# Designs tried in a protein design chat: VH-VL binders against o60602r691to836. Part 12

Target 1, 146 residues: o60602r691to836
Amino acid sequence: YKYDAYLCFSSKDFTWVQNALLKHLDTQYSDQNRFNLCFEERDFVPGENRIANIQDAIWNSRKIVCLVSRHFLRDGWCLEAFSYAQGRCLSDLNSALIMVVVGSLSQYQLMKHQSIRGFVQKQQYLRWPEDLQDVGWFLHKLSQQI
Key: E = the ipSAE of ESMFold2; O = the ipSAE of OpenDDE; V2 = 0.75 times the mean of E and O plus 0.25 times the DockQ between their complexes.

## First folded at step 8 (VH-VL; framework fv_tafolecimab)

Design m04 (at its last look DockQ between E and O 0.89; V2 from the best seeds 0.88)
Fold by ESMFold2, look of step 16:
Structure m04 (fold): chain C 146 residues (1-146), chain A 119 residues (1-119), chain B 106 residues (1-106)
Amino acid sequence: as target 1 above (146 residues)
Amino acid sequence: QLQLQESGPGLVKPSETLSLTCTVSGGSISSGDYYWSWIRQPPGKGLEWIGTIWYSGSTYYNPSLKSRVTISVDTSKNQFSLKLSSVTAADTAVYYCAREDYYDYFDYWGQGTLVTVSS
Amino acid sequence: EIVLTQSPATLSLSPGERATLSCRASQSVSSWLAWYQQKPGQAPRLLIYDASNRATGIPARFSGSGSGTDFTLTISSLEPEDFAVYYCQQRSNWPTFGGGTKVEIK
């Protein structure tokens, strides 16, 4: 795979994702970091169809990490990427899709979206900690799943 | 100014399908910024959520009604609809359409329409 | 299903008095609770969202508090237009409403 993981997130969350994840995990942000990550703002091919970029990112990444925030839930492209990644999981013997819930989202907010409902019902997701003291432990846990 | 208006027959016979349409004006269903819901209230009683739809067609229903309910959206007409099959007297209620706001609460409501299931 | 129990069923007060309405949930709903006002022949009106935030255009005399399972709506000084039925509603899971508290003139 070209990438260890494709990070799928709403563009409205980019600054948060950069500070919370990319600076700590992505090798292009620091040579002390572990992973070669893919994300739209850096790695998508300019001028290419956005669907094609999403599909390529999913197939060229060992894992797909969907950062499900309130913004993600209202982004049709993010939800389509989630659905497409699930299709890859069916054709793959291991679970490639990692769902991370970011922010204070209720079961109701998540269940309103059919594309993610299966993961929500099975509680097949990680929850980003609200206590900043726990972020280091969470990043370690996420890194083990990648 | 955003307005929601319910329309449909006020009288439905038992075992038939209740059909209602909500027309949205002063706002757009297709934007995807909001969810659109049906809520009912039997005369003199409390409120019951029926279900919610997103502009994409994604729906979520009250588990007690799920087998009988279909909510659909027509973004080109800026409308969403409710069908409730196999009705009985217990389905007699005022039916409201509502918008779910950014915080997932019902901030705009239609005036409501009384639907009576005749016995 | 998350059941919301409102008390009292009826609250008889005079204009100018403080009204305190209770809503208790059968399980924790965090702070994901709203309050609505409904007058006869009208749709509900959103008053309070996320337990304590006033919705747009709602007078400051309305306030909400609580988290988890125990929630309170307070009307600091009742005005004539405040005599109505009040419902709480949770959205921790699929939405459910309380049975209502009718605030009526003593």
Scores: ipSAE 0.813, ipTM 0.928, lowest interface PAE 0.6, mean pLDDT 92
Fold by OpenDDE, fold request of step 13:
Structure m04 (fold): chain C 146 residues (1-146), chain A 119 residues (1-119), chain B 106 residues (1-106)
Amino acid sequence: as target 1 above (146 residues)
Amino acid sequence: QLQLQESGPGLVKPSETLSLTCTVSGGSISSGDYYWSWIRQPPGKGLEWIGTIWYSGSTYYNPSLKSRVTISVDTSKNQFSLKLSSVTAADTAVYYCAREDYYDYFDYWGQGTLVTVSS
Amino acid sequence: EIVLTQSPATLSLSPGERATLSCRASQSVSSWLAWYQQKPGQAPRLLIYDASNRATGIPARFSGSGSGTDFTLTISSLEPEDFAVYYCQQRSNWPTFGGGTKVEIK
């Protein structure tokens, strides 16, 4: 695979994702980091069909990490990516999709979309910790899954 | 300003299908920021959420009604609809369509339409 | 299903008085609770969301408090237009509403 993981998130979450994840995980942010990540803002080809970019990112990454936030749940592209990622999982022996809930999302919020609903009902997902002191542990756990 | 308006027959026979349409004006139903719900209120009783839909067609229904409920959306008409099958007298209620705001609460409502189930 | 129990069922007060309405959830709903006002022949109107935030255009005399299972709507000084039925609603799970509290004029 070209990438260790495709990081799928709403563009509205970019600043947060950059500070919370990319700076700590992506090798282009620091040579001490472990993963070559793919994400839209940096790695999508300008002028290319967005769906094509998403599909390429999904299939060229060992894992797909979707950061499900309030913004994510209101972004058609994110939800489309999530569905494609699930589609890939059907072809894989191992689940390639890692779902991370970011922010305080209720069960109701997660159940509104069939793709998300299906995932949370059948598979485990991660929740970004509310306590900052647990972030290190979380990043470690996430890294183990990537 | 955003307005929602319910339309459909006010009388439905038992075992038939209740069908309502909500017409949205003053705003686009295709905005990803919002969800669109149906809520009903039997006469003299409280409120019951029926289900919600996103502009893409993703739905989530009240478990107690799931087997009988179908909510659909028509973005070209800026409408979303409710179908409730196999109705009984217990389904007599004022039916509201409502918008769920960015915080997932119902901030805009239609005026409601009374649907009576009677033979 | 999360059941919301509102109390009292009816609250008789005079204009200018303080109204305190309670909503209790059968299980924790965090702060995912809203309050609505409904007048006869009208649709509900959103008053409070996330337990304590006033919706747009809602007068300051309306305030919400609480978390977990116990919530309160307070109307500091009742205006004539405030006499209505008030419903609490949770969105922790699929939305459910309380049975309502009728605030009527004494």
Scores: ipSAE 0.939, ipTM 0.969, lowest interface PAE 0.5, mean pLDDT 97
ESMFold2, look of step 8: ipSAE 0.801; ipTM 0.926
ESMFold2 (binder alone), look of step 8: mean pLDDT 92; pTM 0.944
OpenDDE, look of step 8: ipSAE 0.927; ipTM 0.964
ESMFold2, look of step 10: ipSAE 0.811; ipTM 0.928
ESMFold2 (binder alone), look of step 10: mean pLDDT 93; pTM 0.944
OpenDDE, look of step 10: ipSAE 0.931; ipTM 0.966
ESMFold2, fold request of step 13: ipSAE 0.812, 0.783, 0.800; ipTM 0.929, 0.919, 0.922
ESMFold2 (binder alone), fold request of step 13: mean pLDDT 92, 93, 93; pTM 0.944, 0.946, 0.946
OpenDDE, fold request of step 13: ipSAE 0.891, 0.894; ipTM 0.954, 0.955
ESMFold2, look of step 14: ipSAE 0.798; ipTM 0.922
ESMFold2 (binder alone), look of step 14: mean pLDDT 93; pTM 0.947
OpenDDE, look of step 14: ipSAE 0.930; ipTM 0.965
ESMFold2, look of step 15: ipSAE 0.812; ipTM 0.931
ESMFold2 (binder alone), look of step 15: mean pLDDT 93; pTM 0.947
OpenDDE, look of step 15: ipSAE 0.921; ipTM 0.961
ESMFold2 (binder alone), look of step 16: mean pLDDT 93; pTM 0.946
OpenDDE, look of step 16: ipSAE 0.927; ipTM 0.963

Design m05 (at its last look DockQ between E and O 0.92; V2 from the best seeds 0.83)
Fold by OpenDDE, look of step 8:
Structure m05 (fold): chain C 146 residues (1-146), chain A 119 residues (1-119), chain B 106 residues (1-106)
Amino acid sequence: as target 1 above (146 residues)
Amino acid sequence: QLQLQESGPGLVKPSETLSLTCTVSGGSISSGDYYWSWIRQPPGKGLEWIGTIYYSGSTYYNPSLKSRVTISVDTSKNQFSLKLSSVTAADTAVYYCAREDYYDYFDYWGQGTLVTVSS
Amino acid sequence: EIVLTQSPATLSLSPGERATLSCRASQSVSSWLAWYQQKPGQAPRLLIYDASNRATGIPARFSGSGSGTDFTLTISSLEPEDFAVYYCQQRSYWPTFGGGTKVEIK
């Protein structure tokens, strides 16, 4: 695989994702980091079909990490990417999709989307910790899954 | 000013399908911030959520009604609809359409329409 | 399904008095609870969301509190227009409503 993980998130969450994840995980942000991540803002090819970019990212990454926030759930492209990621998982023996819930999302909010509903009914997902003291532990756990 | 209005027959025979339409005015149903729900209230009783739909067509239904409920959306008409199959007297109720706000609560309601199931 | 139990079923008070309404959930719903007011022949009106936030246009005399399984709606001083049925509603899982509390004039 070209990438360790494709990081899928809403563009509205970019600043948060950058500070919370990319700075700590992505090797292009620091030589001390561990993973070569793919994400839209940096790695998608300008002018190329967005679906093509998403599919390429999914299939060229060992894992797919979707940061499911309120913004994510309201972004059709994110939901589509999530669906494609699930599609890939059907062809794999192991689950390549890691779902991380960011923010205070209820079960109801997640279940309103068919693609998300299917996943949460069958698979375990992670929740971003509310306590900042637990972020380090979470990042470690996430890293183990990537 | 956002307004919701239910329309459809007020009388349905047992085993038939209840069909209602909610017309939204004063705002677009295609807003990504909102969901659109159906809620019913039997006479003299409490409220029961039936289901919700996003403008993209994604639906989520009350598990107790899922097998009989279909909610659809027509963005071109700024409407969303409810179909409830195999109705019985227990389905007699005032049916409301409502908007789910940004926090997923029901902030705008139609006036409600009474649907009576009777032979 | 999360069951919401409201108490009392009926609350008889006079204008100017304080009303305290209770809503108990069968399991924790965090703070994902709303309160609605319904008058005869009308649709419910959203009063409080996420346990303690007043909806737009709702007078300050309405306040909500609680978390987990126990919630309270308080009307500090009842106005004549406040006599109605009040419902709590949770959105932790698929939405369910309480049985309602009728606030009636004494």
Scores: ipSAE 0.877, ipTM 0.954, lowest interface PAE 0.5, mean pLDDT 96
Fold by ESMFold2, look of step 8:
Structure m05 (fold): chain C 146 residues (1-146), chain A 119 residues (1-119), chain B 106 residues (1-106)
Amino acid sequence: as target 1 above (146 residues)
Amino acid sequence: QLQLQESGPGLVKPSETLSLTCTVSGGSISSGDYYWSWIRQPPGKGLEWIGTIYYSGSTYYNPSLKSRVTISVDTSKNQFSLKLSSVTAADTAVYYCAREDYYDYFDYWGQGTLVTVSS
Amino acid sequence: EIVLTQSPATLSLSPGERATLSCRASQSVSSWLAWYQQKPGQAPRLLIYDASNRATGIPARFSGSGSGTDFTLTISSLEPEDFAVYYCQQRSYWPTFGGGTKVEIK
C-alpha cells in the first residue's frame, strides 16, 4: 500500500485535522511520527476528477479513517467516499474503514445518512474526546487501529 | 422569505395511498445545509415525525411508519414529497412539511394541510 | 423510542403571570431538546433549541433549562399572545414530541 491511511474529512475541518491529527501522526509533519498518511489538500492530483482521486486514495491506503463531523455529514463527497470505502472492506474482508465521530453529534444526526447508518447502529466507531486531557489516550488508541 | 407549502388531495379512501408535495420557495433544497421533513398532527392531538430527507435522496423514517412511508425529493422543482400507503382512519391528520436547521430542529414549517381518510 | 411526558396538561393563568412548563424524557436526551409554540389553526413555531437557546426572533421572556431527563420552559410574564399549546421535542434519537401543555387564560 502506498499509504498507511487515507484521512477522509471535510475541507472545512482541515485546520482542525492538521492540528489534532496530522502534526502528531504524519511523518511529513515530523520525523518522530509513525504514519505515511494521505489527505486531499496535500496528496490529490490537481486537475484529476475528484471522485477518481478519492477512489485512488482508498485503493492505495491500508486503512481509511473517516473523520465524521457535522461538516462531513453535509458533504456529498465525504459520504460517497465512506460508501466506496465500505465496498473495498467487503471485497478485501478487512476492517480497513475506521469511523471517528468528531464533535457533539447525536444518534439522530448520524442515522439520517444511509451510508454510515450500519456503523452507527453497531457502534463501530470511535468518538474524539471532548476532554482535552484524553486526547493523548485517543491518539494512542487510533494509532493501534491504523 | 423562506416558505414551505403543502399540496395534495384533502380526502383519501381507506387502503389507498396518501400523496403530498411540499414546494419550497425563497430558498433551495439543493443547498447541503438543511434537511426536509414531514410531520403530522391528528386533530386535537400532538405531533408525530414521519421522516426526513436530504437533497441527495438519503432518507430516515419513523420506525413505526417505515413500512408504509416513502419520501422523495425533486431538486429541479425545489420540491419534496410524501407517500403513505395503506391508509386508515388513524392516518387522518394535518400534515406539515418542515425544514431542519443547522442543529436539526424544525425551524420553518408549512401552513399544514388536513388529510381526511374516509369512504 | 424516547417518550416525552409534559406536565401539566393545562395551565390556567392570567396575563403578567409566570408560566412554568415541564417536560420529562423516558431516558437521557442530553441537552438535545426543543420547545415549540402552536396557536389554533397554525403550524408550530420553534422557541428554544438545545434546551436553553432562544430561536431567532423569540422574545427574552421565553427561557429554557434542564438536561438529561428533566426540562423546563419558563415564560417570565405572560403576554396575551402567549396563550397557546407548547410542545417539547427531542432529537437525541429519532424525533418524538411531548403531548403538549395548553396555556390558557384563567
Scores: ipSAE 0.730, ipTM 0.894, lowest interface PAE 0.9, mean pLDDT 91
ESMFold2 (binder alone), look of step 8: mean pLDDT 93; pTM 0.948

## First folded at step 10 (VH-VL; framework fv_tafolecimab)

Design n01 (at its last look DockQ between E and O 0.83; V2 from the best seeds 0.83)
Fold by OpenDDE, look of step 10:
Structure n01 (fold): chain C 146 residues (1-146), chain A 119 residues (1-119), chain B 106 residues (1-106)
Amino acid sequence: as target 1 above (146 residues)
Amino acid sequence: QLQLQESGPGLVKPSETLSLTCTVSGGSISSGDYYWSWIRQPPGKGLEWIGTIWYSGSTYYNPSLKSRVTISVDTSKNQFSLKLSSVTAADTAVYYCAREDYYEYFDYWGQGTLVTVSS
Amino acid sequence: EIVLTQSPATLSLSPGERATLSCRASQSVSSWLAWYQQKPGQAPRLLIYDASNRATGIPARFSGSGSGTDFTLTISSLEPEDFAVYYCQQRSNWPTFGGGTKVEIK
């Protein structure tokens, strides 16, 4: 695989994702980091079909990490990417899709979308910790899954 | 300003399908920020959420009604619709369409339409 | 299904008095609770969302509090137009409403 993980998130969450995840996980942000991540803002080919970019990212990454936030749930591109990621996992022995819930999302909010609903009903997902003290541990846990 | 208006027959026979349409004006259904819901209220009783739909067509229904409910959206007409099959007297109610706002609550409502199930 | 129980069923008060309405959830709904006002022949109107936030255009005399399972709607000083039925609603799971509290003129 070209990437360790495709990080799928809403563009509205970019600043948060950058500070919370990319700075700590992505090797291009620091030589001390462990993962070669793919994400839209940096790695998608300008002028190329967005779906094609998403699919390429999914298939060229060992894992797919979706950061499911309020913004994610209201972004058709994110939801589509989530569905494609699930599609890839249908033939996999182990799920390559890692779902991380970011923010205070209720079960209702997650259940309103069929793709998310199906995943939540069948698979375990992670929740970003509310306590900042737990972020380090969380990142470690996430890293173990990537 | 945003307005919602229910339309459809006010009388439905038992075992038939209740069909209603909500016409949205003053705003577009084709927005990812909002969901569109149906809620009903039997005479003299409380409120029951029926289901919600996103502009893409993604739906989520009340489990108690799921087998009988179909909600659809027509973005070209700026409408979304409700179908409730196999109705009984228990389905007699004022039916409201409503917008679910950014905070996941119902901030705009139609005036409601009474649907009576009777032979 | 999360069941919301409202109390009292009826609250008889005079204009200018303070109204306190309760909503209890069968399980925790965090702060995902709203309050609606409904007058006869009208659709419900959103008053409070996320337990304590006033919706747009809602007078300051309306306030909400609580978290988890116990919530309260307070009308600090009843106006004539405030006599109506009030419903609580949770969005932790699929939306459910309480049975309502009727605030009527004493």
Scores: ipSAE 0.893, ipTM 0.950, lowest interface PAE 0.5, mean pLDDT 96
Fold by ESMFold2, look of step 10:
Structure n01 (fold): chain C 146 residues (1-146), chain A 119 residues (1-119), chain B 106 residues (1-106)
Amino acid sequence: as target 1 above (146 residues)
Amino acid sequence: QLQLQESGPGLVKPSETLSLTCTVSGGSISSGDYYWSWIRQPPGKGLEWIGTIWYSGSTYYNPSLKSRVTISVDTSKNQFSLKLSSVTAADTAVYYCAREDYYEYFDYWGQGTLVTVSS
Amino acid sequence: EIVLTQSPATLSLSPGERATLSCRASQSVSSWLAWYQQKPGQAPRLLIYDASNRATGIPARFSGSGSGTDFTLTISSLEPEDFAVYYCQQRSNWPTFGGGTKVEIK
């Protein structure tokens, strides 16, 4: 695989993702970090259509991490990427798709979106902690799943 | 000004399918900013959420009704619809269509239409 | 299913009095709770969302409070148009409504 994980998130969340995840996980941000990550703002091929870039990211990454925020839920590209990644998981019969819920989202808000409903029903997701003191523990837990 | 209006037959026979349409004016279903819902109220009783649809066609239904309910959207007509199959007298109610706002509560309601299930 | 229990079922008060309506959830709903007013022959009207925020155009005499399982709607000084049925509604999970509190003139 070209990448350890593709991070799928709404572009509106980029600054948060950079500060919370990329600086701690991505080897290009620090040589002490563990993972070669893929994300749109750095790694998508300019001039290629967005669906092709998303499909390539999903098939060239060992894991797909979807950061499901309120912005994610309103982004058709993100929801399509989630659905496409699920198709790969079923084909490979493995747990390639990691769902991370970010922010104060109720069960109702999540369940209204059919594309993610299966993961929500099975509780197949991590929740980003509300308390900053728990972030280090969460990053360790996420790293073990990647 | 945003308005929602229910339409459909007011009398439905037992075992048939109840069909209602909500026409939205003064706003757009296709924008994706809002969700669109059906809620019912039996005469003299409280309120029951039936289900909700997003412009994409994604639906979520009350678990007690899920096997009998279908909600659909037609963005080109700015309408969404309810079908409730195999009705009985227990399905007699005032049926409301409603919009869910940004915070996902019901901020605009139609005036409601009574549907009676009787021979 | 999250059951919302409203009390009292009926609240008999005079204009100018303070009304306090209770809504209790069978499990925590965080602050994901709304209040609606319904007059005879009319659709419900959203009053309060997210436990404590007044909806657009709702007079300041209406206020909401609470979190978790216990919620309160307060009408600081009843006006003649406030005599109606009030429902709470949660959206922590699929929406459910309370049984209602009828506020009637004493």
Scores: ipSAE 0.776, ipTM 0.918, lowest interface PAE 0.6, mean pLDDT 92
ESMFold2 (binder alone), look of step 10: mean pLDDT 93; pTM 0.946

Design n02 (at its last look DockQ between E and O 0.92; V2 from the best seeds 0.86)
Fold by ESMFold2, look of step 12:
Structure n02 (fold): chain C 146 residues (1-146), chain A 119 residues (1-119), chain B 106 residues (1-106)
Amino acid sequence: as target 1 above (146 residues)
Amino acid sequence: QLQLQESGPGLVKPSETLSLTCTVSGGSISSGEYYWSWIRQPPGKGLEWIGTIWYSGSTYYNPSLKSRVTISVDTSKNQFSLKLSSVTAADTAVYYCAREDYYDYFDYWGQGTLVTVSS
Amino acid sequence: EIVLTQSPATLSLSPGERATLSCRASQSVSSWLAWYQQKPGQAPRLLIYDASNRATGIPARFSGSGSGTDFTLTISSLEPEDFAVYYCQQRSNWPTFGGGTKVEIK
């Protein structure tokens, strides 16, 4: 695989993702970090079809991490990426897709989206902690899943 | 100004299918910014959520009605519809279409249309 | 299913009085609770969302409070146009509505 993980998130969340995840996990942000990550703002090929870039990211990454925020839920591209990643998980029969719920989202908000409903019903997701003191342990837990 | 308007037959026979259409004007279903819902109110009684649809066709239904409900969207006509099968007198109600806002509450409603289930 | 129980069923008051309406949920709904006003022959009107935020165009005399299972709508000084039925609604899970509180002229 070209990447340890593809981070799928809404572009509206980029600054948060950079500060909360990339600076702590991605090797290009620090040589102390563990993972070679893929994300749209750095790694997508300019001028290529966006869906082709998403498909390539999913197939060239060992894991796919979807950061499901309110912005993610209102982004058709993010939801299509989630669906495509699920298709790969079924084909690969391993746990390639990691769902992380970010922010205060209710069961209703999540269940309205058919593409993620299966994960929501089976409780197959991590929830980003509301309490800052828990973030370090969460990052360790996420790193173990990647 | 956003407006929602229900249309469809006001009288439906028992065991048949109730079918309604909501026409949206002054706003766009295809934008994907909002969700679109059906809610009903039996005469003199409270409100019951039936289901919600997103422009993509993704739906979520009241579990007590799920086996009888289909909600569909036609973005080219800026409309969404409700079909409720195998109706009985208990399905007599005013049917509203509504928009779900950014916070997932119902901020715009149609005027409502009474549907009576009777022989 | 999350059941919302509103009390009282009917509240008989005069203009100028304070109205206090209660909504109790069968399980925690966090702050994911709205209040609607409905007059006869009209669709409901959103008043309060997320327990305490006034919707656009709603007068300051309407306020909401509570979290978890216990919620309150307060109308600080009733105006003639405020005599109506009020419903609470949760969106913690698939939406359910309370049975309503009718605020009527004494």
Scores: ipSAE 0.819, ipTM 0.930, lowest interface PAE 0.6, mean pLDDT 92
Fold by OpenDDE, look of step 10:
Structure n02 (fold): chain C 146 residues (1-146), chain A 119 residues (1-119), chain B 106 residues (1-106)
Amino acid sequence: as target 1 above (146 residues)
Amino acid sequence: QLQLQESGPGLVKPSETLSLTCTVSGGSISSGEYYWSWIRQPPGKGLEWIGTIWYSGSTYYNPSLKSRVTISVDTSKNQFSLKLSSVTAADTAVYYCAREDYYDYFDYWGQGTLVTVSS
Amino acid sequence: EIVLTQSPATLSLSPGERATLSCRASQSVSSWLAWYQQKPGQAPRLLIYDASNRATGIPARFSGSGSGTDFTLTISSLEPEDFAVYYCQQRSNWPTFGGGTKVEIK
């Protein structure tokens, strides 16, 4: 695989994702980091079909990490990417899709989307910790899954 | 300003299908920012959520009604619809369409339409 | 299903008085609770969302509090137009509403 993980998130969450995840996980942000991540803002080919970019990212990454936030749930591209990621996992022995819930999302909010609903009903997902003290541990846990 | 308006027959026979349409004006359904819901209220009783739809067509229904409910959206007409099959007298209610806002609460409502199930 | 129980069923008060309405959930709904006002022949109107936030255009005399299972709607000083039925609603799980509290003129 070209990437360790495709990080799928809403563009509205970019600043948060950059500070919370990319700075700590992505090797292009620091030589001390472990993962070569793919994400839209940096790695998608300008001018190329967005779906094609998403699909390429999914298939060229060992894992797919979706950061499911309020913004994610209201972004058709994110939801489509989530569905494609699920599609890839159908042939995998182990799920390549890692779902991380960011923010205080209720079960109702997750259940309103069929793709998310299906995943939540069948798979375990992670929740970003509310306590900042737990972020380090969480990142470690996430890293183990990537 | 955003307005929602329910339309459809006010009388439905038992075992038939209740069909309603909500027409949205002053705003577009084709926005990922909002969801669109149906809620009903039997005469003199409380409120019951029926289901919600996103502009893409993704739906989520009340488990108690799921087997009988179909909600659809027509973005070209800026409408979304409700179908409730196999109705009984228990389905007699004022039916509201509503918008779910950014916080996932119902901030805009139609005036509601009474649907009576009677032979 | 999360059941919301509202109390009292009816609250008889005079204009200018303070109204306190309760909503209890059968299980924790965090702060994912709203309050609606409904007048006869009208659709419900959103008053409070996420337990304590006033919706747009809602007068300051309306306030919400609580978390978990116990919630309160307070009208600090009743206006004539405030006499109506009030419903609480949770969105932790699929939406459910309380049975309502009728605030009527004493």
Scores: ipSAE 0.920, ipTM 0.961, lowest interface PAE 0.5, mean pLDDT 96
ESMFold2, look of step 10: ipSAE 0.807; ipTM 0.927
ESMFold2 (binder alone), look of step 10: mean pLDDT 93; pTM 0.947
ESMFold2 (binder alone), look of step 12: mean pLDDT 93; pTM 0.947
OpenDDE, look of step 12: ipSAE 0.867; ipTM 0.948

